# Designs tried in a protein design chat: VHH binders against Hexosaminidase D (HEXD). Part 9

Target 1, 346 residues: Hexosaminidase D (HEXD), of Bos taurus (Bovine) (a6qnr0)
Amino acid sequence: MRLVHLDLKGAPPKVCYLSEIFPLFRALGANGILIEYEDMFPYEGHLRLLRAKHAYSPSEIKEILHLATLNELEVIPLVQTFGHMEFVLKHEALAHLREVARFPNTLNPHKEESLALVTAMIDQVMELHPGARWFHVGCDEVYYLGEGETSRQWLQQEPNSKAKLCLSHMEAVASHMRARYPTTTPLMWDDMLRDIPEDQLSGSRVPQLVEPVLWDYGADLDLHGKALLVEKYRKSGFSWLWAASAFKGATGVNQSLTPIEHHLRNHLQWLQVAGSVPADTLRGIILTGWQRYDHFSVLCELLPVGIPSLAVCLQALLHGDFAENVKARVENFLGISSLEEMSFRR

## First folded at step 1 (VHH)

Design e04 (framework vhh_7ubx_2)
Fold by ESMFold2-Fast, scan of step 1:
Structure e04 (fold): chain B 346 residues (1-346), chain A 122 residues (1-122)
Amino acid sequence: as target 1 above (346 residues)
Amino acid sequence: QVQLVESGGGLVQPGGSLRLSCAASGFTFSSYWMTWVRQAPGKGPEWIATISSGGSTMRDDSTKGRFTISRDNAKNTLYLQMTSLKPEDTALYYCARDLSYEYVIGDSFDYRGPGTQVTVSS
């Protein structure tokens, strides 16, 4: 599969603009979308405080799913359940669920309320995505894990470890999904799993519950290291893995624009990784599009920086290379005489 | 006690190379993401690169073709290989234990070293 990641924090596109964007994604070779809602999801009840004022309505979510169906795009929702929880933990009412009181990014895995909170979020999102085959639960960059007072006390006891703490929360979240939604497979970003030894991973239930997403946005990948990491995950009991690249963003907050050549190189490197691992190992690749300053609301009238990069990257993945004939197809599709005619500010 | 000590800086001519090292002690180095940042005279700190506990790297686009971040967990050491150095690379380079988000890199760290001075001049 080739999924386009939609990062909706702070700048959600109007449904009418998505009606143009989804056919474009399909035409370029995408067959799914990963929707990272954050506070743009219309949470209700005791979770109402999590939604932004301009969040989508439930009817708008249903319209988005209908548009995806019309364009043969598989929808995978993403809800952060461990790290990147600032939109949740910034609220005074939920600050007591932080791993470290001063820092709102990581959920305290020792509190029963923490699991109740994130499973309630998952349940509300699943209510509007009843046919989802996959659901991404995040779990990346769980900074400060083990540094809260409760965790420090817990870690002093044998045989406890940070890996065990991390895996226990992941298992709890994924077990909830498997039990309640037996046709839905949870996905997780893999960075918190990379350094965990094979014996500890296979000793947990996590490999039977989730499909990890291996992410790397660099122009030069450690191909041998990636192959060894894939082998470790397979030996640990994981059945399927995903790759994740980037078509915009994720190059550092101090950079103004993401170069098309950087992202093309990243995708060509992931194709080499895919070619070096056994068949039936990678389920697909997720092209991540991290938000900085632009959003999809202008795509119908103005071709933003992200779309040329997306077109180049999707077509390279679809054709297995970016030779002159593929480049010509992208140029024709974008209505330009050459990619070099595109100009971007610094 | 957490300590980070940089070394390897010095005076080099334009086009030259340097390898910076950061020796870590007092914590489980292999469990932490590590970052290189630099600060030139009269400028704010500039993020250069981050490496995860598992070895995945993120680099600033302006320097990624010339700079490579790496780590040796057995030696508790972080490295920055710098090639094709330019006068504008002149700065104090320091390593940091990184607690920031992927999207907000280089501004949330609890410990940093004193830095090692890199001067690129003919």
Scores: ipSAE 0.000, ipTM 0.137, lowest interface PAE 18.5, mean pLDDT 83

Design e05 (framework vhh_7ubx_2)
Fold by ESMFold2-Fast, scan of step 1:
Structure e05 (fold): chain B 346 residues (1-346), chain A 123 residues (1-123)
Amino acid sequence: as target 1 above (346 residues)
Amino acid sequence: QVQLVESGGGLVQPGGSLRLSCAASGFTFSDYAMTWVRQAPGKGPEWIATIYSGGSTMRDDSTKGRFTISRDNAKNTLYLQMTSLKPEDTALYYCATGSEWLDYYTPGQFDYRGPGTQVTVSS
């Protein structure tokens, strides 16, 4: 699959705008979308405090899903369940669930209330996504995991480890999904798994429950290292994996390449990785479109500035390369004479 | 080509102040979020503050009353003003940069970190 990632924090696009761009995604070669709702999801009841002032309504969510269906786009929702939980843990009523009291980003995995909270969030999102084949539970960049008072005490007991703590929470969340939604497969970002030894991974139930998403947004990938990481995950018991690239954002500080050249090279490198691993290993690739989130900025446009890059990257993936004929097709599609002109627009 | 060089550390008495600087070169400094991180001996890295390209800041609640992050884009320099220093502030302090998708300390920000400047708070 080829999924376009929609990061909705700060400035969710109007439904009428999505009605224009979903046909474009399909035309460019996408066959799904990963929707990262954050506080833009219309949480209700005891979770009502989590929704932003301008969150989508339930009827708007249903309209978005209908538009995706009309354009043959598979929808995968994403709910953070471990890290990146600032929109949840910033609330005083929920601050007691923080791993570290001073930081609102990481959930304390030792509390039963923590699991109850994130599973309730999953359940409300699933209620509006009843046919979802995959559901992304986040679990990336779990900062300061193990540094809370309860975790420090727990880690002093042999044979406890930070890896065991991490895998335990992931297993609890994924087990809830598998039990309640048996036709839905949980996905998670792979960064918290990368340094966990094969024996610890295979000793957990996580490989049987989850399909990991291997992300790398660099212009040059360590192809051999990626192949070894994929092999480690397969040996650990993971049945399927996903790749994740970027079509905007995530270009780093050494920018000898234009943004479009950087993202194109990233995608061509992922094609090389896909060609170097056994068949039936990768489900697909997620083209991530991260927002530049300035804490005080309320004005951002999710997609208009990324369209040329998205077109280049999707077409490269669809055709297996970016030869002159594919480049000409993209230039014609965008109504421009040269991609050189577009390279400087961000 | 990309370089981050911290300075301004040293030995200081409890209750004292220090201003740390991070000189950046080899990239367009004004386009990037910049972060201060510290690491005490035998402990993991601890995020202190991030200042985004637009000037907005995110700060650790435990230090935000005593520490102020700022930047001077004309000089390609990041600053950390530290006041009311405590023995527990003793650590190696380093600056890091990351892409526009980073909200807090991330592993990606350590890809372009400086060597650090040592701050020791003791009498």
Scores: ipSAE 0.000, ipTM 0.130, lowest interface PAE 18.6, mean pLDDT 83

Design e06 (framework vhh_7ubx_2)
Fold by ESMFold2-Fast, scan of step 1:
Structure e06 (fold): chain B 346 residues (1-346), chain A 124 residues (1-124)
Amino acid sequence: as target 1 above (346 residues)
Amino acid sequence: QVQLVESGGGLVQPGGSLRLSCAASGFTFSSYAMTWVRQAPGKGPEWIATISSGGSTMRDDSTKGRFTISRDNAKNTLYLQMTSLKPEDTALYYCAKTPSYEELFKWSGYFDYRGPGTQVTVSS
């Protein structure tokens, strides 16, 4: 699969705009979308406090799903269930569920109420996404895990470890999904799994429950290191993996490249990683489009600004390269005179 | 049927130079990016360099400017110019066609488009 990731934090696109870009995604070669709703999802009942004032309505969510269906785009929803929980844990009513009282980033995995909260969020999102084949449960950048008082006390007892704590929560969330939605496979970002030894991974039930998404947005990937990581996951019992690249967001260390050149190189590097691993290992690639905000100014990189990069990256993936004929096709499709001019001006 | 045949390897002394060649057939060579990969004894494959159909190159930092990838589309041939060779460069060198997204799902095992390889041995 070729998924376009929609990060809906802040100023999400109106439904009428999505009706214009979904046909474009399909024409460029995408066959699915990963939707990260955050506070834009119309949570109800006891979770109503989580929705932003200008969140989508249930009717608007149904319209978005209808538009995806019309354009043959499979929808995978994403709900954060461990890290990146600021929109949830910033609320006074839920602050007691923080791993560390001072920081709203990470959910405390020791409380039964923590699991009840995130499974209720999953259930409400699934109610509006009937028939979803995959569901992403997040679990990336679980900062401060193990630093809370309850975790520090728990970690003093043998044979407990941070890896065991992390895997226990992941297993609980994924087990809920498998039990309640047997035709839906949970996905999760792989960064919290990367440093866990093979014997600890295979000793958990996590490899039988989830498909990990290996992410790296750099222009220069460690291809050999990625192949070794894939082999560790396969040996641990994971059946399928996903790759994730970026078509917009921070360009990082290689500042000599234009943003489009950076993202193009990232995608070509992921093709090389895919070629280095056994067949029937990767289900697809997720082209991530993260929103980036200036802390002191209301400046963000919106999806419309990222469209030329998305077109370049999707077409490069389909053709294995970005030659002059593919470049000309993208320029003609977008109705622009030169990609070089757009890249230079960014 | 895609075919790739590597040549140009051999025994060379430290500090020496070699030029590897890869003869391609069975596909429109000029339309695809091409890659060089090596595998040292007892180790997994290591990516060296990729060259786009338009001639743009990407290189691994470990080569430190000693290796240059190039192509001749008229001859359907890919090259790797190696200079200042070290014992650590001893490996089987392979060329590969960079796969399209669709082709990623048709592979059995690792790179199916890489050829039989050419042995490079750096020793006195």
Scores: ipSAE 0.000, ipTM 0.268, lowest interface PAE 14.4, mean pLDDT 82

Design e07 (framework vhh_7ubx_2)
Fold by ESMFold2-Fast, scan of step 1:
Structure e07 (fold): chain B 346 residues (1-346), chain A 123 residues (1-123)
Amino acid sequence: as target 1 above (346 residues)
Amino acid sequence: QVQLVESGGGLVQPGGSLRLSCAASGFTFSSYGMTWVRQAPGKGPEWIATIYSGGSTMRDDSTKGRFTISRDNAKNTLYLQMTSLKPEDTALYYCARDYPRGYTSSWEYFDYRGPGTQVTVSS
């Protein structure tokens, strides 16, 4: 699959705009969307406090899903359930669920209430995504895991470890999904799994419950290292893996490559990784479109500015390269005479 | 093993200058953006500046006229040059490795931070 990631934090597109860009995604070769809602999801009841003022309504979510269906785009929702929980844990009522009291990033995995919270979030999102084949539960960049008082005490007991703590929470979340939504497969970002030895991974239930998403947004990938990591995951019992690249994101003003060149190179490198692993290993690739807003800067890449990069990257993936004929196809599709005329500062 | 160790803090008179250093090890320093963050007594963390792998910088408007972030990739070292120091600059100063992603997440949750170096500005 070729999924376009929509990061809805900050300035989420209006539904009418999505009605214009979903046909474009389809035409460029995308066949799915990963939607990362955060506080833009219309949480209700006891979770209403998580909803941002300008969050989508339930009817707007249903309209987005209808538009995806019309354009033959598979929808995968994403809900963070471990790290990146600032929009949840910043609330005073939920601060007691933090791993470290000072930081609202990471959920305390020892509290029964923590699992109740994130499963309630999953359940509300699933209510608006009936029939979702995959659901992404996040679990990336779990900062300060193991540093809370309860975790420190727990880690003093043999044979407990940070890896076991991490896997235990992942297993609990994924088990909830498998039990309640037996036709939905959980996905998670792989960074918290990368350094866990094969024997510890295979000793957990996580490989039987989850498909990991291997992410790397660099212009030059460690191809051999990726192949070894893929082999470790397969030997650990994971049946399918996903790749994740980036079609937009801050590359810095002093980079030698333009943003489009950087992202194209990233995708070409992922094609090389895909070619170097067994054919039945990767389910698809997620083209991530992270929003970056700095409170001290108004400079950011918005989805409309990222469209030329998305077109280049999707077409490179679809055709297996970016030779002159593919480049000409993209230029014709975008209605431009040369990609060299394009700029993110229009 | 990723490690960041700050140094150069201390007691300084108002109007004085200090240069903080952060020694990095356990990763390819030149490939990452690096950040300075401070935390004053009783307050939350406050972002000061970030310098990207290419050398470009983002700086807090309130301090950018007095503080300069720089790096030396050959020495795996990050610097913060502070001038015209004020009592309100009193804080524990941390260096941190920047985010791998373009999230709007708080800078206080960088994947690695040092233990901090204390800067006290008083007579």
Scores: ipSAE 0.000, ipTM 0.159, lowest interface PAE 18.2, mean pLDDT 83

Design f01 (framework vhh_7w1s_2)
Fold by ESMFold2-Fast, scan of step 1:
Structure f01 (fold): chain B 346 residues (1-346), chain A 119 residues (1-119)
Amino acid sequence: as target 1 above (346 residues)
Amino acid sequence: QLQLVESGGGLVQAGGSMRLSCAASGFTFSYAMGWHRQAPGKQRELVAKISSGSTAYDDSVKGRFTISRDNTKNTVYLQMNSLKVEDTAVYYCAAGRYSYWSRPEYDYWGQGTQVTVSS
């Protein structure tokens, strides 16, 4: 599969914008979208406090899903369930669920209320996505895990470890999904799994419950290291893996390559990784589109900076390379004389 | 890198049947597959398409042709029944096209296989 990731932090596109870009995604070669709602999802009831003032309505979500169906785009929703929980844990009513009291980013995995909270979030999102074959539960960059009072006490007891703590929460979330939504497979970002030894992964139920998404947005991937990591995951019992690249927002500033060149190179490197691993290992690739922290340019940057890079990257994936004929077609499709003109835009 | 290899074409009499196969190798991220055909003097047209279990057919072949896939073998099939002389064309396997009407741009194409239907 080839998924386009929509990060809805800040200023989410209006449905009318999505009605224009979904046909474009399809024409460029995408066959799915990963939607990261964050506080833009219309949470209700006891979770109403989580929704932003300008969040989508339920009818708008249904309209977005209808547009995806019309354009043959598989929808995978994403709900953070461990790290990146600032939009949830910043609320005083939920502050007691923080791993570390002063930082609202990580959920305390020792509290039953923590699991109840994130599974309720999953359930509300699933209610509006009843046909989802995959559901991404996040679990990346779980900063400060193990540093809370409860965790420090728990870690003093043998044979407890941070890896065991991490895997326990992941297993609880994924088990909820498998039990309640038997036709939906959970996805997770892989960074919290990378340093866990094979024997500990094999000893947990996580490999039987989830499909990990291996992310790397660099222009120069460690191909040998990626192959070894893939093999570790396979030997640990994971049936399928995903790759994740970036088409915008993950390069930083002051790069030696232009943003488009950086992202194109990233995708060509992932094609080399895909070609070097056994068949039936990678289910698909997610082209991530992270939002920048520049609040004043979010609405103006979607089309000028996002779409040209996405076109280049999707076409490179479809062609297996980015030869001059593919470059010319992208330039013609975008109505420009040269991709260089877009390479210097901010 | 993605390579598409067609097989199963040839000569068949009107009213007969034929099965085309398309084996895809390499690129694991191409999920949608289809069959197109081009008769002499005509534009290339979409015949049948399969994507994530959904199928679509040109009206001229509905009820006669069936597209299917074997994900384990990374192979797509086109079963052609009740063949007509008008079905004579070079049949092309294509990967990655997601528009309702396929265009030559942005897709991998096989080399084509001739299907000739005689009276």
Scores: ipSAE 0.000, ipTM 0.126, lowest interface PAE 20.6, mean pLDDT 82

Design f02 (framework vhh_7w1s_2)
Fold by ESMFold2-Fast, scan of step 1:
Structure f02 (fold): chain B 346 residues (1-346), chain A 119 residues (1-119)
Amino acid sequence: as target 1 above (346 residues)
Amino acid sequence: QLQLVESGGGLVQAGGSMRLSCAASGFTFSYAMGWHRQAPGKQRELVAKITSGSTAYDDSVKGRFTISRDNTKNTVYLQMNSLKVEDTAVYYCATDKYGYRWGSDFDYWGQGTQVTVSS
């Protein structure tokens, strides 16, 4: 599969703009979307405090799903359940669920209320996504895990470890999904799994419950290292894996490349990784389009900057290369005579 | 406890090059790392930032400065080329508190290293 990631935090696109963009995604070769709602999801009841003032309504979510269906785009929703929980844990009512009291980014995995909270979030999102075949539960960049007072005390007891703590929460979340939604497969970002030894992964139930998403946005990938990591995951018991690239965002350390050149190289490198592993290993690739809020950058938007990069990257993935005929196809899709005309770098 | 220690500063002539190093100790997590500078009479400003997937630079240093990181050594570098008199400042290494956004919030800072560019 080729999924376009939509990061809806901040200034999310209006539904009418998505009605124009989804046909374009389909035309460029996408066959799905990964929707990261954060506080733009219309949470209700005891979770109403999580929704932003300008969050989508339930009817707007239904319209987005209808538009995806019309354009033959598989929808995978994403809900963070461990790290990146600032939109949840910033609320005073939920501050007691923080792993470290002064940081709102990581959920305390020792509290029963923590699991109850994130599973309630999953359940509300699933209610508006009937028939979802995959659901992404996040679990990336779980900063400060193990540094809370409860975790520090727990870690002093044999045979406890940070890896065990991490895997136990992941297993609890994924087990809830498998039990309640048996036709839906949980996905999660792989960074918290990368350094866990094979024997410890195999000893957990996580490999039987989730499909990990291996992410790397660089222009130059360690191809051999990726192949070894894939092999570790397969030997640990994971049945399917996903890759994740970026079509928008930072250019990495290679400042001599334009942003489009950087992202194209990232995708061509992932094609090399895919070619080096067995054919039934990677289910698809997710083209991420993160919102960026750094000191030097204006808030990133999908249009107009991201679309040329997305077109280049999707077509390279669809055709397996970026030869002159593929480049010509992209230029035709964008209504331009040359991709070089889109460059602002001098 | 995370500690950041800068090194590599000093005196250099305009047009020259210099490499700053920042050694981190205490934490093993992948953080966003940044280089800031404070010139006499000015507020501290972010010069360059690096995360797991990308870099960002202030317009005044683009094409001249390069930020890089060696995760095995817990060290971040700032390679400064084509130095100008106006690059004279105390340079500080810092790590981003949250990492999720490219944001400007930093909660761990080094002591700073002086860079003086003579005409």
Scores: ipSAE 0.000, ipTM 0.163, lowest interface PAE 18.4, mean pLDDT 82

Design f03 (framework vhh_7w1s_2)
Fold by ESMFold2-Fast, scan of step 1:
Structure f03 (fold): chain B 346 residues (1-346), chain A 119 residues (1-119)
Amino acid sequence: as target 1 above (346 residues)
Amino acid sequence: QLQLVESGGGLVQAGGSMRLSCAASGFTFSYAMGWHRQAPGKQRELVAKISSGSTAYDDSVKGRFTISRDNTKNTVYLQMNSLKVEDTAVYYCAADWEYLPGSIDYDYWGQGTQVTVSS
């Protein structure tokens, strides 16, 4: 698969805008979207406090899903369930669920209420996505895990470890999904799994429950290292893996490459990784589009600005290269005379 | 760049068997693989296609030809049994974009291999 990631931080794009952009995604070669709602999802009941003032309505979510279906785009929703929980844990009523009281980033995995909270969030999102084949539960960059008072005390007992703490929460969330939604497979970002040895991963139930998404946004990938990491995951019992690249954001400071050149090279490198592993290993690639700003107009402005990069990257994936004829097709499709900064593409 | 390397083909007697192989390099996501053929003076036609868990065959070859895929080797095969003189054609390996709407035509083709069935 080729998924476009929509990070809804800041402001949600209007449904009428998505009615124009989804056909464009399809025409460029995408066959799905990963939608990261954050506080733009219309949470209700006891979770209504998580809803932003200008969040989508349930009717608008249904219209977005209808538009995706019309354009043959598979929808995968994403709900953070461990790290990146600021939009949840910033609320005074939920501050007691923080791993570290001073930082709203990470959920305390020791409290039964923590699991109840994130499974309630998943359930409300699934209520509006009844046909979802995959559901992304986040679990990336779980900063400060193990540094809360409860965790520090728990970690003093053998055979407890940070890896066990991490895997335990992941297993609890994924088990809820598998039990309640048997046709939906949980996905999670792989960074918290990278440092865990094969024998510890094999000893957990996580490999039987989830499909990890291996992310790397660099212009040059460690191809040998990626192959070894893929082999570790497969030997640990994971059935399928996903790749994730970036078409905007996440470029860092690089004076030698333009942003489009950086993103194109990232995608060409992922094609080399895909070609070096067995064909039954990777389900697809997620082209991530991270928001850099948090001001009101960012999402609506940044997505249109990112479209040339997205077109270049999707077409490179579709064709396996970005030769002059593919470049000409992208220029024609976007109605422009030149992609001047793609000159390194020889 | 995605490249298709074909092997097999040649002369075979009617009623015989032949297997064509097509190795794909430069793997890309979400593609289907297939075999097309073109007889002299005819248009190119689909013979067999394989994608994910599904196969499709032209009516003229159903029950005689079998398409299979070895995902570990990125190779697709066409096993041809009970060959007829009418099966004589140049056979092309192709990669098609699975689930891509029909507004864009992105096909990769092999060089083609001649199959001649004598009576």
Scores: ipSAE 0.000, ipTM 0.202, lowest interface PAE 16.4, mean pLDDT 82

Design f04 (framework vhh_7w1s_2)
Fold by ESMFold2-Fast, scan of step 1:
Formats: C-alpha cells, structure tokens, sequence
Structure f04 (fold): chain B 346 residues (1-346), chain A 119 residues (1-119)
C-alpha cells in the first residue's frame, strides 16, 4: 500500500478542498490515507474538552470518509496513546495523568485512568470509522518514560525495566483494540521498539498484536541497518511491518519549502530496503506530511505546498524509479513544462 | 536530558541595562529560541525571538532590547537597555524545536528569572 499521511494539527483542510485532492492522490498512485486528527476530531461527552473550536463535525468526518471511498482510498485513523499527547495532557483536568508533571507530552502508564482515557479516545474515533482494517495508536518518541516518581519506584524492583514498562502499555492498548475490534489491526511507530532486545520483544505479547511502522526521513538511509532491524522484528514474531518516509517536513527545523530532491532520495532509499528484505514482509509505505507549528508563530504549512513533492514521491514508488519518462508524467500531472521550474522558484 | 539554565536577572534602576543569558543543553539540532515575560497579573508575552539569524521583537522593546545567539556555547542572550519600571517581570527562556521527524513541535521552558526595575 501507498498511504498519504494527513497531519491535521492547527489548520485542517476544508472538505471541499479534499474533494479535489483525493482524486489527485488516487491518480498519482496512492491507495490510502493515514489521518492524524489530534484536536481536530469531534470528541464528545467527557472528552469534549479535547476538541479544538474549529474541529471537524461528525458529519464532516463522514463526508471525508465518503470522499475517500469514492476515490478508492483506504482510511487509517491515527490517535496518539503514549507520546505526543500535548493536546490532551495540557488540560488542567488531565495533568495528573502526565508521566512528569512539567511535561505534557508523555502519558503515565501506571494509572488505570491513563488506559481508560486513551481507549475512550480510540473508541470514539472507531465509532466514526466503522470497518477500519488498521488503526494507528502512535507510541513514538515517548520522552521522559520512566522519569515519573511512580515509574522510578517501579523500576527499582527486579526484573522491571523501561522496556517492560513500554511494552506493557503498548500491550494494554493493543489488547483493547484486538478484543473490541477483532477485524482492526493496530499500527504503531517503531522507534520505542528499535533498541529492545529480540528476547524481550518475543517474550511480550506485542508482536502478536501490532504491526510496527519503521520510519526514517533521511536522504541517505543505513540500508544494511534497516535490513537487520526488519530481521529482528520478524524474528521477534511480528507478522507484518510498514515503512514510513516523508514527502514534506523532514529537511530541517526552519525550512519553509519542501526540497523535492531530498524526499525523492528518501523514497528511492526505501525502495532499496524493500528489495533487500524477504517478500511478504512490508505491507506498505506511509508518506508522512508533517505540519509545522511553533509557539513564536501560528503559521502552518498547508498540504498544497507539498503537492509537487508528493507527486514525485508517489510516482517514484509506483514505477520503482524516477527515470525521464516518470518525470515527464509528473510534469504532465502538475501542468508544468519542467520540474526544474519548481526548483528555481524564488 | 534537555535543560535550559537562565541567568542574569536581578534588580536594576530605571534607565539602566541588564543582560539575560540562557544556556541550552541536551539539544542535538538547530532550534528557535526566545524570551517571554510575565508581569504580576498579566499574561505571558513574547519579548524577542531568534531563528536561523532572523529576529523578531515586541513593539514595546524595539530599539531597547537585542536578542543574539552564540551557537558554540548553545546560549541565547537578551541585552536590555534603557530599562523602564514597566519592564519588571519574570523572564522565561523558551526553546521550540521539532521532534526527530523534523516537524512536530516540542516546547521547553526555563524556570524563569526575575527582573525588577526600580524607579
């Protein structure tokens, strides 16, 4: 599969804009979308405090899913359940669920209320995504895991470790999904799993519950290292893996434009990785499109800025290379005489 | 471990000068840095920021305050000149950087340093 990631933080596209963009995704070779809602999802009831004032309505979510269906795009929703929980844990009412009181990014995995919170979020999103075959539960960049008072005390007991703490929470979240939604497979970002030894991974139930997404947005990948990491995950019991690249947002902190060459190179490198691992290992690739937001500025890059890069990257993945004929096809799709014109824009 | 260490606050007479410093440690890539302040009973406000050599200032401090960065020391400075009584506030060093994907914002704040300007 070739999924386009939609990061909806801050400035979500209007549904009418998506009605034009989804056909383009399909034409370029995408066959699915990964939707990362954050506070743009219309949470209700006791979770109403999580939604932004300009969040989508339930009817707008249904319209988006209808548009995806019309364009033969599989929809995978993403809800963060461990790290990157600032939009949740910034609220005073939920601050007691932080791993470290000063930092709203990491959920305390020792509290039953933590699991109740994230599973309630998953359940509300699933209610609007009936029939989802995959659901991404995040779990990346869990900063400060193990740094809270409860965790520090727990870690002093043998045989407890940060890896066991991490895997325990992942297992609890994934077990909820498997039990409640037996036809939906949880996905998670792989970075918290990378340094966990094979014996600890295989000793947990995590490999039987989730499909990890291996992400790397560099122009030059450690191809051998990626192949070894894939082999470790397979030996640990994971049935399927995913790759994740970036078509925008991965070239530097202060970049305002997406350099096409960097992202094209990233995708060509992932094709090399895919060719170096056994068949029936990688289920697909997710082309991530991160939005920029900083507290000195409320300006965000919109998806339209990344469309030329997305076109180049999707077509490279679809054709297995970016030879002159593929480049000509992209130029035709974009209605331009040459991609060099885009590169020389001032 | 990510850490911001602020220094240089204290008491100064109106019309005087003061320099605040903020040393960042545990950061492995480029990031934006700035100074915010919060006076008693008021909202926290941006004073100045610096990112890749570009700077921005609140109108109330333009021409009086200067923000600069020493990348070799991983330190940002706020040079405050012609201080006024109304500049009295707790000054916070702030860092915004992006996660390892290069785009999801992370926010880190210092503990704050008191600046008191006497008439």
Amino acid sequence: as target 1 above (346 residues)
Amino acid sequence: QLQLVESGGGLVQAGGSMRLSCAASGFTFDYAMGWHRQAPGKQRELVAKISSGSTAYDDSVKGRFTISRDNTKNTVYLQMNSLKVEDTAVYYCAVEFYDSSGWLPLDYWGQGTQVTVSS
Scores: ipSAE 0.000, ipTM 0.152, lowest interface PAE 17.3, mean pLDDT 82

